# Ledger of designs, part 2: VH-VL binders against q9vgy6r287to419

Target 1, 133 residues: q9vgy6r287to419
Amino acid sequence: LAFEVRWAVAGESIVVQLVAKLEPNHYMSFGISPNKNISQMIGADAVVAWVDPQTGNGFATDYFLEGKAQCSGGRGACPDTKISEKTNSIRLLNAAMVNGYSIVTYQRSLAATDRLDLPISITGAESVVWAIG
Below, E stands for the ipSAE of ESMFold2; O stands for the ipSAE of OpenDDE; V2 stands for 0.75 times the mean of E and O plus 0.25 times the DockQ between their complexes.

## First folded at step 4 (VH-VL)

Design j4 (framework fv_ifinatamab; at its last look DockQ between E and O 0.11; V2 from the best seeds 0.00; counts 0 for: pae E 14.3 > 2, placed apart)
Fold by ESMFold2-Fast, scan of step 4:
Structure j4 (fold): chain C 133 residues (1-133), chain A 120 residues (1-120), chain B 106 residues (1-106)
Amino acid sequence: as target 1 above (133 residues)
Amino acid sequence: QVQLVQSGAEVKKPGSSVKVSCKASGGTFSSYAISWVRQAPGQGLEWMGYIIPIFGTAKYNEKFKGRVTITADESTSTAYMELSSLRSEDTAVYYCAREGYSDYYGMDVWGQGTLVTVSS
Amino acid sequence: EIVLTQSPATLSLSPGERATLSCRASSSVSYMHWYQQKPGQAPRPLIYDASNRATGIPARFSGSGSGTDFTLTISSLEPEDFAVYYCQQYSSYPYTFGQGTKVEIK
C-alpha cells in the first residue's frame, strides 16, 4: 500500500513510475535480478530514487548493489553495505511530490532488460541514513 | 532512424497564443520525453519543459509556468507546445528535442525549429 | 537554478589549432552535455556525460571534467568546426544551458 510500481514497454525501452510516501533521506528501490531462479538485491542492478522535499528535485540512479561485512569503530560484527554507482543507464523523466508521496518516473533501455526474465516480486522502499563527515 | 518534424513559422500579435507541433517518425515517440527549448535571435538556448507521452505527464520551467502547456497525442506521434499571453520577448526559434534513454545521453534528436515572431 | 558560465565568450583561432572551451557550474552537476550549433541550424549533440562522443562525432572532439568544472577540447580545428558550443546540465530542474562560446576564424 505504501509503495507502488507502474511500468509500460514502448518500443526500445521500458518506462517505470515509482510511487511511495517517503521520509526525508529515504529511498525507493526497484531492481531486476540477473538470475530468475534467485531473488537478491546484492549483486543486482537496481534503481535508487528519491525526491528532495525542500527543492522538489528528483533523483534516479542505476546502482550495482554489493555488500561486505566491515567493522566501524572496531566493535564486534558491524556490517556495512556499499552501494556502487554504475554508469547511469536510466533516464529521469519526471519527479514530483504530491500530498507527501514521492513520484519518480524513469526510462531505461529494453535491450539491457529483455535478456533477463522479469521477476514477479517487487522490492519495496529502502530506508538508509547516511552521515556525512 | 528517428526524425522530429515541426510545424511552420508563425507571426502572432501580442496577447495571443501560439501552438507549435512536433511530429516524430520511427516508432520511438511514446517512450521518450520530448523537451521544448527556445532561442531568441542572437541569444542562447532556454529550456521550457518536457512531456512523457506514454504517461501524459509534463514538467515545466517555472519561468514559463502558467503560460506554457505541453501536450502529446500518441495516436499521431505528435507533441505540442502552446505558449499564451505572447510578448515581443517571446520572439524566438522553438525547438523540440527527444531526450535519450538516460540522463546520461542528453537530448539526442532535435527538430528543425519553428520561428515564432511576436509583433504588432 | 544551476547557472552555467562558459569561457571565453569568443575564441578566435585558425584551422589546425587546438580549441579549449570551459563550462563552470554554480553547483555540482551529475551530467554535463555539449552541443554544437551552426547559424540557421538546430543544435547538434556533441558530447554526453562530460566525456562521451555522440554518434558520428569525430575523435578530435573530447570532453572532460566533473563536479563544477568541465572542458570541451577540439584537438585540431577543421573549417566545419567554427560554430557556437553550448554546455547543458542534466542534474536538476530547470535544465539549464551555458551562454555559449563562439569559435570563429581569426
Scores: ipSAE 0.006, ipTM 0.538, lowest interface PAE 12.4, mean pLDDT 74
Fold by ESMFold2, look of step 5:
Structure j4 (fold): chain C 133 residues (1-133), chain A 120 residues (1-120), chain B 106 residues (1-106)
Amino acid sequence: as target 1 above (133 residues)
Amino acid sequence: QVQLVQSGAEVKKPGSSVKVSCKASGGTFSSYAISWVRQAPGQGLEWMGYIIPIFGTAKYNEKFKGRVTITADESTSTAYMELSSLRSEDTAVYYCAREGYSDYYGMDVWGQGTLVTVSS
Amino acid sequence: EIVLTQSPATLSLSPGERATLSCRASSSVSYMHWYQQKPGQAPRPLIYDASNRATGIPARFSGSGSGTDFTLTISSLEPEDFAVYYCQQYSSYPYTFGQGTKVEIK
């Protein structure tokens, strides 16, 4: 499946657009790794997003991933990985379903607003994580 | 099991600085927030700030901003808190504490505390 | 800044009695935690997110509440429970603690 991420910096915020063709009851996620030099799921600050194909309503919720980073077989999250909902730092801007693709656009601050939100560096590289589930 | 071991007690003169260390062992250091909390004699607990070592960015209680610097050294798994322009009212036990994966768990591991005495 | 007010300041009870400690926040709190501190020791995690016992905490400790009003209950006091108890909010910066409730032997 094709998964596309677009972004633009807007002042002290970043606008992110996620695009993927999702199976029913699946979601897309995108976040930053706590380690700038490698992608690491454990400790990642991730947005989980989807569109309800029946209503057209979009959802984007900020999560902090817990548990082991890898399992045997190279999966990004283990079956017993916990997902903790964080304080609301994500603003949903737009959601649509077009030609079977789910499109979610959201905004978040470049600076963390609580300890669970990882700051995004505008002047340096960031390691990212992503998943479909 | 994760342990936090702090540097020893210090006696300081007013106007000087103190730098307290907090070394982590037996667990992950870089991706967990390390908070600093102080307790003056006979008083309650006061949060001073935290750092997430992997990002190197500290968040401070504004009450202490300008006098407190919190840093971390990933290579030694050690966090530091430096308090400058010491006054007698800064006499306290200073704790480091590792926060859990999220605010949901709070401060789950505490150092033994470092007594800093400020006297002329 | 969210102010946490604990009551009573001191609770004088005998072993076997039930202790009820209150923590009131000046604004709604998403995450309220409780810590136990004995003389000469670092604080010990007790209850996280209002009602969950930390690892190794006996079942006689329980927590409840939401929003602005939170309660810590010790169902039957043991000799080792005579200590100071602090509530702490993890919802808004700066993170703050209550002033403490001392539970002492009558």
Scores: ipSAE 0.007, ipTM 0.528, lowest interface PAE 14.3, mean pLDDT 77
Fold by OpenDDE, look of step 5:
Structure j4 (fold): chain C 133 residues (1-133), chain A 120 residues (1-120), chain B 106 residues (1-106)
Amino acid sequence: as target 1 above (133 residues)
Amino acid sequence: QVQLVQSGAEVKKPGSSVKVSCKASGGTFSSYAISWVRQAPGQGLEWMGYIIPIFGTAKYNEKFKGRVTITADESTSTAYMELSSLRSEDTAVYYCAREGYSDYYGMDVWGQGTLVTVSS
Amino acid sequence: EIVLTQSPATLSLSPGERATLSCRASSSVSYMHWYQQKPGQAPRPLIYDASNRATGIPARFSGSGSGTDFTLTISSLEPEDFAVYYCQQYSSYPYTFGQGTKVEIK
């Protein structure tokens, strides 16, 4: 299993590309740890992404990881918008399926745009979280 | 095992406010919604609202029209329910309850209840 | 709000008999839970999501239903089962409870 993350800073934003060979109905996730020193899932600001192999449609959803539990009632690992309205800060730019690899490119602000976001420092070290599932 | 221990009984006059506490022990606190449910004497259960401590944002039953305020202190694993402008109809046993980690589960742990009596 | 109507209001039965409790919702419900409450005690979870027994709940308790109609069944009443039972929905805010069914000894 290979999971590759590419990124480029674009002004006050960052463009991120996730690449993984996903099994059907699987997703890839990448996010920022609330702890700059360690990869910490709880409290992480993450993106969950996948590509529909039949349609080629891609998906990138802004998540806040309250816990490991499946999202329910705005609790657990949830899309931001299910926790609080109008808190989606992820913009899907492109998605593709190439040679069985799912490629999702999205954009987000370096700065937090709401209380469910974590800022990304371009001068300091950041700890990240990721998952395939 | 997780337990919720509530503050003691209260006797209040109409128009005053009451603040009931609910302290969690034996488990996690911040990631679980803590609901408040009251029960008037001989009556059923009424949901008042909940808070998810880690977020600090509460959801309220609009029936109480802003009279209820639910807060949480993560450092002490304690949730609070404050009810203002008390009326005789607010006389009830007030329960805190932890909601399960998903909606597939109900309120799995309950406090022992706090009787609040409102009388002139 | 979603109104939950439980029936009957009171169910008088003897130990060993089968108890069937109904909970009807005013609109479709995705998550229905049942609670048991004994006098002077806090409610305790009984059935989660229509049909899943909570931890420690005996097999004689079962739940079924979907949409707007839900049922709690006690196959053979034990003395400790005489209590008030409430259904509760998580599908929409505000959370609501049924008015309760009292299972009392005949």
Scores: ipSAE 0.006, ipTM 0.623, lowest interface PAE 10.4, mean pLDDT 92
ESMFold2 (binder alone), look of step 5: mean pLDDT 91; pTM 0.937

